# Ledger of designs, part 5: VH-VL binders against Large ribosomal subunit protein uL6 (rpl6)

Target 1, 180 residues: Large ribosomal subunit protein uL6 (rpl6), of Picrophilus torridus (q6l1b1)
Amino acid sequence: MIKWTEQAEIKLPDDVQATMENNELKIKGKLGEASRIFRDNYVKAYIEGSSVKIATSKNNKYTKGIVGTWYSETKLLIEGVTKGFEYHMKIDFTHFPMRVSVRGDKLIVENFLGEKSPRSAKIVDGCKVSVKGDRITINGIDKRKIGETAANIERATYIRHFDARVFQDGIFLLKGEVNE

## First folded at step 1 (VH-VL)

Design iA4 (framework fv_ifinatamab)
Fold by ESMFold2-Fast, scan of step 1:
Structure iA4 (fold): chain C 180 residues (1-180), chain A 122 residues (1-122), chain B 106 residues (1-106)
Amino acid sequence: as target 1 above (180 residues)
Amino acid sequence: QVQLVQSGAEVKKPGSSVKVSCKASGYTFTSYYMHWVRQAPGQGLEWMGYINPSGGSTKYNEKFKGRVTITADESTSTAYMELSSLRSEDTAVYYCARDEYDILTGSYFDYWGQGTLVTVSS
Amino acid sequence: EIVLTQSPATLSLSPGERATLSCRASQSVSYMHWYQQKPGQAPRPLIYDASNRATGIPARFSGSGSGTDFTLTISSLEPEDFAVYYCQQRSNWPPTFGQGTKVEIK
């Protein structure tokens, strides 16, 4: 028999539902549904009553680290489906006014460093991107997907063949998340 | 000129481990993710996992249940895939493949290694 | 995991004919890619994000679709196009491949 010892408990708010299937924790709230894969040989997450619980079969620094990570990720999933997240980015240019727009599931950057071919960044499913003036706002319920969308946008304006000290054009993350 | 060069073919006994290498050149190694995909003879493609060489974070396919370990050596621009507790059904060509983004961002595998045949036989 | 079903399993055609390959996902996906594989070779990227041609891919190759239904079209088959074609989704973990469609000479 394997003995599992409970290490952490996250109580679900009244309007939040959790399911655990195939090592995937799905959390559903008023803003939607988000999920994370929680797979490990010595750590397991499960639903009991109105709580998500994390248990270990071995007690060492490795399993303690994973418990901490899954605990934090579960809390972020709950925050995302109840409050949501909002990231802000700034459009910055020095010599060539770049034009930024949203087209379908892509952010399009035109005239980057005077380039004739537009650059594009994928907007990860579940994220809403809006452009207003020199500011870009990314909204969503999954903090990881918002972070990935921001990284995609920043990467789309990466300067590979130019001296970055001379050309500092790009789209950069400003505040991270508005509600921490 | 991006190039991914893999180690040579291997023949292994059931229960042993194999470690395949993938040496990258022609680009900044830490700027791209490296995936591993296998293909059994006459069969389709199966994703195994990936590593972000910047920081060493990994994600694995659940099917391999802790049998697969992917690592990267930044100083030599080389990624490694180690598969333990080999079975006859692990006989396959193993490929490394480069990817610009994390698994959830929709990028594709733009450059592939030539493949490494691993044969598991008694 | 998302299951990708490709059809037909085998498509027998002559050079100059149009090839239409289907990939159906068990649930909606945001990103679908296509790869070509010839015997003894690594897969070659063809189409990414449903409809964009990868670098060096001839204009006769086109992709379309959204949600659960995706299509790869080869407008007029050349001798070098007879190969196995795989679709791949990356929207959901883990990324998965279809079982492949073999385009062979009639």
Scores: ipSAE 0.000, ipTM 0.432, lowest interface PAE 20.5, mean pLDDT 83

Design iA5 (framework fv_ifinatamab)
Fold by ESMFold2-Fast, scan of step 1:
Parts: structure tokens; C-alpha cells; sequence
Structure iA5 (fold): chain C 180 residues (1-180), chain A 122 residues (1-122), chain B 106 residues (1-106)
């Protein structure tokens, strides 16, 4: 009844498992399990043999974009569960040395611009955050979660008002993923 | 060669505290989580908690809430597990074990300490 | 917490025989690991993530399974394989272990 045309194929490594149920693609490898919801009226993802395949029922600019996105996301899921991802951030300050530590599911920043009240950033589940000197390392298998954690950390050190005389202190992303 | 060497056996009175050490060598101490697992005589294994030596973050099994404290000293590459308000039911072999935590859904203990027998008796 | 039930509790076999040990989880799990323990010793890692052999583990040991049902197989028992085997899950906190299966000489 509906004709589906295969548009893309991602072959799974031998040490990676994939399942597709309820529009959720789950990929499992040596480092963990990560998933993405792939739901669309004209694009479907499915498992066939040792591959994840993406097919369309309509060929147009919209479906081409979705295919590209799902293809890219699937490759990132495979990379994450086999190699993992690592973000690096730098602690930068001008006059007041900030003290950065991890407490449970939060990164705590003390003495930011001399503020008495600590600032905090939520560490998204599935991320390992380590602080060493002026460097912060975020490890994880889900690229979106480590990106969200890095963004949370950057936001924790936002300077709300601009002052041309004050250098912007903060915690900044140095490098993205270092795995491939 | 990776090694985890634990402190010696302890005999404690009910209500006291015990602090077990685990000295790591042969790898970068701050690159792996350190877990604590116990085993009562003739019984199975029970997970107690972990520490990330790099940041000092910890997570504990609800069963031990308020009684267990796990710490780490980077300068000596040593992890510690302190259990307070000891009861006879706490008599067990306590193990430290190394685990790589790369995501919420993975923890595999690839190296274990030799174990420390803690006996709680009146 | 996720409860792991191992069966049988005891497996009585002779050297050279095949051993099949089961581990059933109370809910679907993403990771299952297996450890071997002999009296007076720390647990020895055998299998991680359902089917991967730990360093130095002989090829006669293999793991399989997914969801709620996992199996550890020893294709041909050697004398040194008589021990207690534990499965361990990591899908939800806390990590939990099965009660153990004792593989003993018949």
C-alpha cells in the first residue's frame, strides 16, 4: 500500500546492537546504551540484518533533510557507545579566583566575581564531569547530553550586565568532541 | 600493572565506626571511579557506593544512607570507605573495585582489591 | 531496585561437561556483567556487557542474552571452573547482583 524507498543505510559494527521499537532507536555498545526518537509521517528508520536503514514514502526537500538528520544522529549514537565523547572547558578569571567543584549532580562555582552566593550548573544524567586545575572534562556517550551539560556550565557563569571595563570571567568550551 | 591494595582486617564494637583504605597503583587514579562492594560471610555481593576521585562526587546505595562516607586522596592515590554506627549485620568482607563510568548505563568492575574483613562483635 | 534471580542455585557437573547458567532480571536491563568467585578470593571479572570476555578469560566462557534473560555458558568445564558465579546489572541505580550459582563437582 505505501511504497517506501530506501534512502540510507548505516552498517552496525559487530560489537554494537540496535533495536527499534515505538519509534525509538536504541544503540548498545561497550560504553553504554543511547537512544533517539525517530518519528515522522514520511520517513521511517528500521533494522534489517546488521544495518539501520532509513526510507521515505515521499521524496522532497523536507524528507531529504530528515534522512540526513537521522543518518547523522545514528552515526553519533554508534560513535558514542563505541568511543565516547569528551568536551573540554577552561576556567577563566581576572581578579577573583573561582573555586569549581562537583557535588552530586551539580557543578558548583564559588567566588565568581567575588560573589558570596555560589552558582551551580546541572550535570545531565549520563555525563561524567571532572575538574582538574583550570580544566573541566565532560565525558559521555550521548553527544546531546554532554553538549547540554557544557551549556549549563557556561550559563552558570553568565555576566548579566555588560561593563566595558570588566573582562568576562567564566567557564568556556575549549574543544568539542575529541573522539572519532 | 593495575593493583588495588586494601588495609588489614578490623574487629569493631557495635556502635563504632570503621574506615577501610584502598591504595591504587598502575593507572591514573583520577581517570576511573572507585566503587565499594561488600559481602557478608556466605552471602552475595552488595554495592555500597562510589567516588569520582577527580571531583570528589559520590553516590551511595540508599540502604547505607547517612552511615557511609567515601573519600579519596589524590596525593596518595587512596580511596576510603567509612561506615559508622556499626551493627553485627555489617560483618562482611569489604572490597574496593575500579569502574569506568562513561554513561548512566555502564559500570563494570574490572579490578578488585583483595578485600578487608570487618567483624562487628560485642 | 532491579532484582536478579540466578538459576539453578547449584549445578553439579563433571569436568568436560557444558555448564549453562541463567540470570533473570525483574525488568529489562541494558548491561549484564558476570563474575567468578572462589572461596577466600575477590570476585574475578569474566564477562562484561552481556557477551564480551574480560582480559585473560578463556574462550570456553561465553555470555549471551538481552532484555530480562541472560546466560553464561562454559562450553567444557575445567577443574578450575568449579566456583560461584554472579551476574550483575547496571541499567538503574543501584547496581545489583544475583544471589549466585554454585558450579560444583558431581
Amino acid sequence: as target 1 above (180 residues)
Amino acid sequence: QVQLVQSGAEVKKPGSSVKVSCKASGYTFTSYYMHWVRQAPGQGLEWMGYINPSGGSTKYNEKFKGRVTITADESTSTAYMELSSLRSEDTAVYYCARGEWFGELSDYFDYWGQGTLVTVSS
Amino acid sequence: EIVLTQSPATLSLSPGERATLSCRASQSVSYMHWYQQKPGQAPRPLIYDASNRATGIPARFSGSGSGTDFTLTISSLEPEDFAVYYCQQRSNWPPTFGQGTKVEIK
Scores: ipSAE 0.000, ipTM 0.442, lowest interface PAE 17.0, mean pLDDT 83

Design iA6 (framework fv_ifinatamab)
Fold by ESMFold2-Fast, scan of step 1:
Structure iA6 (fold): chain C 180 residues (1-180), chain A 123 residues (1-123), chain B 106 residues (1-106)
Amino acid sequence: as target 1 above (180 residues)
Amino acid sequence: QVQLVQSGAEVKKPGSSVKVSCKASGYTFTSYYMHWVRQAPGQGLEWMGYINPSGGSTKYNEKFKGRVTITADESTSTAYMELSSLRSEDTAVYYCARDTSYEFWGSEYFDYWGQGTLVTVSS
Amino acid sequence: EIVLTQSPATLSLSPGERATLSCRASQSVSYMHWYQQKPGQAPRPLIYDASNRATGIPARFSGSGSGTDFTLTISSLEPEDFAVYYCQQRSNWPPTFGQGTKVEIK
């Protein structure tokens, strides 16, 4: 038998439920359900009573790092399903007013640097994107998915030619305007 | 023209399952979330769940406690809603509806609806 | 879940009259939408995000409100406006609908 030693405990709020199946932790709260895959040979996460517990079969710097990561991720899942997350982005253009809109699971950017072909960014499932003036707001319960959506939007307006020195056009994440 | 065409009416016995289809046309099926909403006779509208046809991600109303399964077939632009362990209280018109929103935070709404499928559950 | 309560349950009016429908939420909501439903038909979007008219909706329909108190107004009823009206919130999961207000001819 493998001996497991409990390393961390995350107490679930009264209105939050957790399930652990096939190395996937699912956390359900008032705003929805979010999950993470917690798979490792020497670290396991499990549900006991009203808590998510993390245990190790070996104690070393590697397993301690994983425990810390899973602990933080679990807390973010709980925060996401109870309060949610919000990222803000800014639309910047110099010469050609770009038009930004949401269509289904894509953010569409028209007239970027005067280009005739629209650019698009995939909105990751579970994320809500709203455009108001020069601001874009990304809401969701899964912080990783919000971050991925923001990155997709930034990439859609990336200038890969040597024109970057002249143009500052793009859609950028506003540092310090992340709400949790 | 955007159209959502649902399968025909069904009569089911308690304890059985029903699977309703919703065929989309006139737009890119994978670009919009598809929701399912039901309406019991003489009652209001009740949200059941959604699917993102791009990737198949789903979200369900907890009221249905693992009885609802929503799927989508991208090759035929068709969404499905299967409700199991049917009870007489499940007698309702079931609608598919296209969403301009990605989740619960949004200002978007259900812009196109199917014609509805009457499911009658009786002994 | 957020509970939406509509009032009145039934509103009996004649063509040309003004209709005012209320929707109260059990807690503050950021997004409120309105739908119209006629017998035997699917719901039709009317107003989204409290005050914006959906595509093809005549100017006689208007929406207002914020927080917990929202209103749908029909300035002068036409024969085709006699229907059931539902409010719907999207601020919290799951989306919920009000029980409906029936606008019927006197």
Scores: ipSAE 0.000, ipTM 0.436, lowest interface PAE 19.4, mean pLDDT 83

Design iB2 (framework fv_ifinatamab)
Fold by ESMFold2-Fast, scan of step 1:
Structure iB2 (fold): chain C 180 residues (1-180), chain A 121 residues (1-121), chain B 106 residues (1-106)
Amino acid sequence: as target 1 above (180 residues)
Amino acid sequence: QVQLVQSGAEVKKPGSSVKVSCKASGGTFSSYAMHWVRQAPGQGLEWMGYIIPIFGTAKYNEKFKGRVTITADESTSTAYMELSSLRSEDTAVYYCARDLGWEYDSYFDYWGQGTLVTVSS
Amino acid sequence: EIVLTQSPATLSLSPGERATLSCRASQSVSYMHWYQQKPGQAPRPLIYDASNRATGIPARFSGSGSGTDFTLTISSLEPEDFAVYYCQQYDSSPPTFGQGTKVEIK
């Protein structure tokens, strides 16, 4: 028989519920539901009492890394469903006024460096993107999806062949987390 | 490359206030968080707070809440940290440091040279 | 707040030797960052997110660990590597630092 050693424990807040089915940890709180797939041959996550526990059947550098990752992801899921996350981005241009708008599941950037073809960034599902003046706000309960959305937006204004000392146009990520 | 240049050393009396500046050059000032971290002689590093210049929004370590004020001037790319009601235990080197702002647990990627504040009678 | 404890407090070694520095957190953290500080200078970023080298950091510096136990390794000390090293977490607010390990010449 496989012998499992508990490596980590995450205590659930009173208003948060967790379930573990088919290697998927689902966390439910006042703001919604978020989940992560925790699948590994030597690391398992399970619910015991009011806690999420992580155990290993082998002790080595790789299983310790997985434990740390799952611990971190579990804490982020709890934070997301209780507080939520908010990322802020700045629209900056020097020579050509760029126009930024949200259309469906995309953020559209027009007139970037005077380009005729619009640029676009996919808004990952579960994220709400709002544009006000030179400010972009991304809200959601899943930090991974918010980070991916922010990265997509920043890449949409990537400058490859212009001198960055002259052109600093773009959309840049700012630090901003709800309840920090 | 990004450079952060801080104001010079100060000697203050207990009960007074001090305002330290941090001027940024090279790169985007407004869109990154600017943190303040202090280090007392022979001690470790202690986080005080940050500001996001474009929003004017500041966050503080509870230990300093009510005594510390962090501000920014986008026109001069300068951040400020003002600490009031100074005590002898506030004697420290004060650093400004930029948070990359890309990841949740981002590290401080650029640091100012430090400003020594001495509080003595 | 999360307390970081570094060991040893002082590590006396000669150039060319391997240095191993430990940082233990009072509770599990996702990532650990490392900084180098020389007398009269600001901290310099070395390692972020446990194992990634910051820009311009030589390959002799490496980081590892997870959970509560993290390690900074310098595979072969150069003269410029004798300094104080700090670990730092921002898994939970406020960000906190260890008390430092001084790597000094023997």
Scores: ipSAE 0.000, ipTM 0.437, lowest interface PAE 18.5, mean pLDDT 82

Design iB3 (framework fv_ifinatamab)
Fold by ESMFold2-Fast, scan of step 1:
Structure iB3 (fold): chain C 180 residues (1-180), chain A 122 residues (1-122), chain B 106 residues (1-106)
Amino acid sequence: as target 1 above (180 residues)
Amino acid sequence: QVQLVQSGAEVKKPGSSVKVSCKASGGTFSSYAMHWVRQAPGQGLEWMGYIIPIFGTAKYNEKFKGRVTITADESTSTAYMELSSLRSEDTAVYYCARVPYDFETGYYFDYWGQGTLVTVSS
Amino acid sequence: EIVLTQSPATLSLSPGERATLSCRASQSVSYMHWYQQKPGQAPRPLIYDASNRATGIPARFSGSGSGTDFTLTISSLEPEDFAVYYCQQYDSSPPTFGQGTKVEIK
């Protein structure tokens, strides 16, 4: 018989719902729904009462690392659906203004330096991108998707600086065993 | 049409610096990011950093921060990678490689230089 | 940073056999690329964005996968295909490479 030992517990806020199906944790709050796949042979996440719990069948450095990661990711999912995340990026150029606009799922950059082909960056599903003056704002409930969108824009354009404004709820340093 | 040509092999003493060049021909030099990747003998590929030539903006792998400097000269279509405080562990083949600003292809390394062997020994 | 783990480390096969190489990412990625490297040569692009063949790459090379699991398949090995293969992501900075899979002659 396999014995599972509870390693961590994340209590859900009153206005947040969680479901776990097919190794996918789905968290729903006032701003929307976000999910993560939590699959491992020796670590499992499950819902009991008003909490998300993480348990292991083996206790070693590998499983402790995964528990820590899933604990942090679960907290970020809760933060995302309750408060959301916002990234700010600045358009920076040396010679000519870049013309930046949003078209569908793409951020389009037009260059007045004689480059005839526009550059483009994919906006990851679930992110809202807006451009105002020299500022690009990325809003969403999934921190990972916002980070992916920001990276896509950085690579496709000459945007050099960004500021991540992340709304977090009591992120804790993990010391092996976590109860909260 | 597109070709990246690197400078020749170097033999350096511990504590010294090395500067490797990468000259691009074909295409528009300023339309691409130029990256540097190294490979120690018998080992895998390790990313060092990049430069966006038109803006002079460079980004480095944390492992090399403080020792690596990547620059570009648009007038000669040449990128440079300078690594200081050399150690025997820095013995490797150093490659330059291009990344287009194209999300539809996923920003892969589309053209590579032939490589420059840098040997660090006392 | 995203860690890419390739398996197996070494594949010993004969010409004409099928080779299947795996690459697992520590996080979901939208872009995975594959490169071939022969001794004394620079890496050569093979596959970009999981499944697209780079210019000049023969049809026997194919890529598949999404999320965290990606595969490179060589349907029927030719003598020139015995080389080291690397997967690579640049879905997030920094760009990272797998440790490589060596395809060698049995």
Scores: ipSAE 0.000, ipTM 0.473, lowest interface PAE 13.0, mean pLDDT 83

Design iB4 (framework fv_ifinatamab)
Fold by ESMFold2-Fast, scan of step 1:
Structure iB4 (fold): chain C 180 residues (1-180), chain A 123 residues (1-123), chain B 106 residues (1-106)
Amino acid sequence: as target 1 above (180 residues)
Amino acid sequence: QVQLVQSGAEVKKPGSSVKVSCKASGGTFSSYAMHWVRQAPGQGLEWMGYIIPIFGTAKYNEKFKGRVTITADESTSTAYMELSSLRSEDTAVYYCARDEFLYGSDSYYFDYWGQGTLVTVSS
Amino acid sequence: EIVLTQSPATLSLSPGERATLSCRASQSVSYMHWYQQKPGQAPRPLIYDASNRATGIPARFSGSGSGTDFTLTISSLEPEDFAVYYCQQYDSSPPTFGQGTKVEIK
C-alpha cells in the first residue's frame, strides 16, 4: 500500500465547485469553468469535502516544488472563475501609426513600420480582446490563456535587428493582472 | 466645432494634374487622419488615401498608386491631394474627411467631411 | 479588398413607413458604419460601429448586425430622410463603401 501524506489544502469558496477526473482539476464559478491537468507519479491532487488537497508519496525537493506549483495554479483557477483577470497593453509607435483592430479570433495590426502586409496575432479561446485608443484590454478567466494571448500580440509586433534608440514600435504589456 | 473647407471646382485636360486643398478649423489638426474620398457622377464613394500630419505618414489605395500624393501643412492646418495623369474617368467630386485615428483606435469612421470639390476632366 | 453589397438598390416608400436597408460584406468585419447623402451634399455620418448613433442623429435611426450581415433601420420615415444611404467598413485596408441604397418617396 502506498502511503500518501497531505502537504497542502486549498479551501473552496462557497460559490465554487471542483471536480477531479482523469488527473484534470476542473473549477467552476460564477464566471465559468477552467481546468488544469495535475499528473505526477509522486504527487496527487484530490477533492475532499470543500477543499482541494495535495498529497505526496515521497518527500523530497522534487515533490515540494510540484506541490507549490499545483497549490499556486489551483488558487489562480479559483480567482479566475470568481473575479476574472484583466491585462492591459499599450500601442506604441515612433514613425508610422499602426492600426489595431479585432477581427474574429485574431488581432490585426496594419501599417506596422509602414509595412504593406498586415500582421496578426491569435486570440486564444476564452479571451476577450478590446482595443480603445492606445490601449488593449485582454479579459478572461484563465491566466495562462490571457498570458498566451498577450505574448502572441507582443510577438506580432517584434522588430528584428532594431536599435531601441531608433525604433520603439510595438505592443507591450503595461500592467499585470487586474481583478474585477 | 470642426469645419473642413475645400478649394473650388477645377476643369482639367487629360494628362494634367490637379491639387485640391482642405483647410481644417475648430479642432486639432496634427493628430487626426485626413482622408480623401471621391465620387464619380451617379456612382458610389471610393477611398483614395490619408495623411496623419504629426507623423508625416501617408497611405494610398493601391488603385491610385503612383498617381496620388497626399500632403499636409501643419502651420496652416491644410491637407492637399494631388492627382496626376488625369483621365476622363477621374471626373468626380473629391471630399476630404476626418478620422479620429489616435494611436490604435478600432473605431474608424469619417466624422467630419468637407463640402466637396468637383474636378472635371475633359478635352 | 472587402466588397460591400447593399440591397435593395432602391426603396420606394411613403412618409411614416419603416425602411430596412441591408449591407453584406464579402468577409466578416468587426464594425460597419452608415452615411446619409442628399443630392449636392457631402455624406453625413449616421451610425458607427454597427449600432452607435453619430452626434445629432434622431432615435428613429438604428443599426444592427455582425459578421457579414448588417442592417440600417429607419423606424418611421420623415420627409428629410429620403436620401441615398451608404455602408462602409474600415476593418481591413482599403476602406470600402457599398454601392448605396436610394430611399425615394412613393
Scores: ipSAE 0.000, ipTM 0.435, lowest interface PAE 19.6, mean pLDDT 82

Design iB5 (framework fv_ifinatamab)
Fold by ESMFold2-Fast, scan of step 1:
Structure iB5 (fold): chain C 180 residues (1-180), chain A 123 residues (1-123), chain B 106 residues (1-106)
Amino acid sequence: as target 1 above (180 residues)
Amino acid sequence: QVQLVQSGAEVKKPGSSVKVSCKASGGTFSSYAMHWVRQAPGQGLEWMGYIIPIFGTAKYNEKFKGRVTITADESTSTAYMELSSLRSEDTAVYYCARESEYYFGSDTYFDYWGQGTLVTVSS
Amino acid sequence: EIVLTQSPATLSLSPGERATLSCRASQSVSYMHWYQQKPGQAPRPLIYDASNRATGIPARFSGSGSGTDFTLTISSLEPEDFAVYYCQQYDSSPPTFGQGTKVEIK
């Protein structure tokens, strides 16, 4: 007989709905919906009343770690669909003024280090990217997707061969701003 | 509100060059792409190129094969389009047009337009 | 480059009638934009992202469509609506325009 012991409870705000199907927690709020897959043999997440609950069938350091992770991820999903996230990146160049623009689902970088071929970065679905001066702003409701978009942009301006005497050009994450 | 004001009409001789200006007010100039679009009399719209003022780097329609140069002066919030080696078929109204701000699940379009500058190429 | 083909080239109608204008793209695009141009004036944004009205545009104007086929509809023509209408894509660079549809008084 499997005995499940409740370890954590996350109260849902009145304007937030949650569903748990096929090991996927989906949270819906005023800004949209986001989801995470919560699958483990000894830890389960479920909806009861107006709460997301996390329970374990075995009590050890391993399951306690998973409970902590799922608790934090659930809170981030709620935060994302109610307030959203905003990340900032800085455009930095030394000798060649790079041109950064958003076209469809890609961020395009032209004239990077004087290169004639443009570089591009995929904007992950669910993210809004805007460029103003030397600043790039990424907005979204899913923190993982924002992080992936930022990483894509950073990779697009990666220099494969580095001369230590030359200031490195690129686009760099300044700060993840979460619910100011 | 954002307003784009262009320089006045010009009459030019074949083989000369023309430089049209577009002064922006009421919004952020440096961070938006400014495009140039022309329209020959009784014809449709033809895209020429753009510049993003903060970067000073421009992109052009290949049809103009090095004849067009687009520049910007951030201190005066003014964009310029220079077309060289003018021919009679370059007679057209030239418009500047600002590209709208991008946001998730959307595309960009030309949200503000200048009044147009008529350039006539004749002997 | 994406080629946009508008039909009909000319649409002759009376005030109060419904106008339906078509724009076909040579390849699939996510969104289409529409502009209105009156004689001696710059193009005016009318519809963006296939179906959204630009600021100040009356409710009689509506846009629809997806993929390669897009439509602009004017539910009941007013005297000021007789103009040339252009579709435009910027789903891929370079931005391209249709050849225009002239809506004229019958």
Scores: ipSAE 0.000, ipTM 0.459, lowest interface PAE 17.1, mean pLDDT 84

Design iB6 (framework fv_ifinatamab)
Fold by ESMFold2-Fast, scan of step 1:
Structure iB6 (fold): chain C 180 residues (1-180), chain A 124 residues (1-124), chain B 106 residues (1-106)
Amino acid sequence: as target 1 above (180 residues)
Amino acid sequence: QVQLVQSGAEVKKPGSSVKVSCKASGGTFSSYAMHWVRQAPGQGLEWMGYIIPIFGTAKYNEKFKGRVTITADESTSTAYMELSSLRSEDTAVYYCARDQEYDFWSGSDYFDYWGQGTLVTVSS
Amino acid sequence: EIVLTQSPATLSLSPGERATLSCRASQSVSYMHWYQQKPGQAPRPLIYDASNRATGIPARFSGSGSGTDFTLTISSLEPEDFAVYYCQQYDSSPPTFGQGTKVEIK
């Protein structure tokens, strides 16, 4: 009854496995497993042979956009489980040297703007965070999760109101992802 | 298994410049900070600066002011340290050293691998 | 910058003896690292984050301490342990090293 037209195909590398259940695409490779929910009324993702295929039941600008998004997300899942991703952040301060450390699933920031109470940022499950001097490295197989971890870290050092005696203190994401 | 191999010994005149190289193998080059540390004959260790190759930007010890430049070439996995306006007190062994690679649970930021060192002699 | 002061400057000991090396920081630090250097060689990482042994380092080496006072202990000196030992901090930029303690054979 419903005519599905194949719009895109992503061939899986020999060392990668894929499953599709309950609108969730799971990709497994050497470095682990990552997944995305692909749910839409007019766009369908499915596994056929050694490929992930994306098909549409209606051909318009809306469905073309979704196909492009799912295609890109699928490629990122494959890259993540085979090569992984790495984000870099810089610790920057002008007046109060902050101390940054990792404790369990949290990054702890002490002495931010001279505050006695430490600040903390949650490290999202599946991410590994390394602090080395004034640099932070976030490693993971899921690009969204490392992005969320980076955002959590930036937020931990967010200055809501400016004190003219304190300039641009914080922890900031640096562009230049490894393996991309 | 990481290995750092540095360029050979140099003899330079006062006022000249020297550029020392450090080639990395056996690990990820681009994402780890590469530091430069020097040691004058019979003396202790003095940190000069570092670069994280993927960032392309370097941090320097204020003691070297505008005389030191640290760069990296990701395509050859090689870091460089150039020191200008050389003085006799710059005679030292120059080492490259990499930041510690550590597990999720560790907080280490020590230098886990070191090059063999490059002797730079400044004399007239 | 944080100044690290090591003591003693020289330890003259025999194989089998215990060596205790001290490192004092000019201000409180959370972690201290230790390196071993033999003549003509690059420094070798020994202890990191005050008390953790680096890869391949024998159990006779141990580190302890907190705040401003840190200690490196070698429980029973082997011939290959006669070297110069440096403490190092990187809690605060710039990274700084102590002046070294030379452990020499008596």
Scores: ipSAE 0.000, ipTM 0.444, lowest interface PAE 17.8, mean pLDDT 82

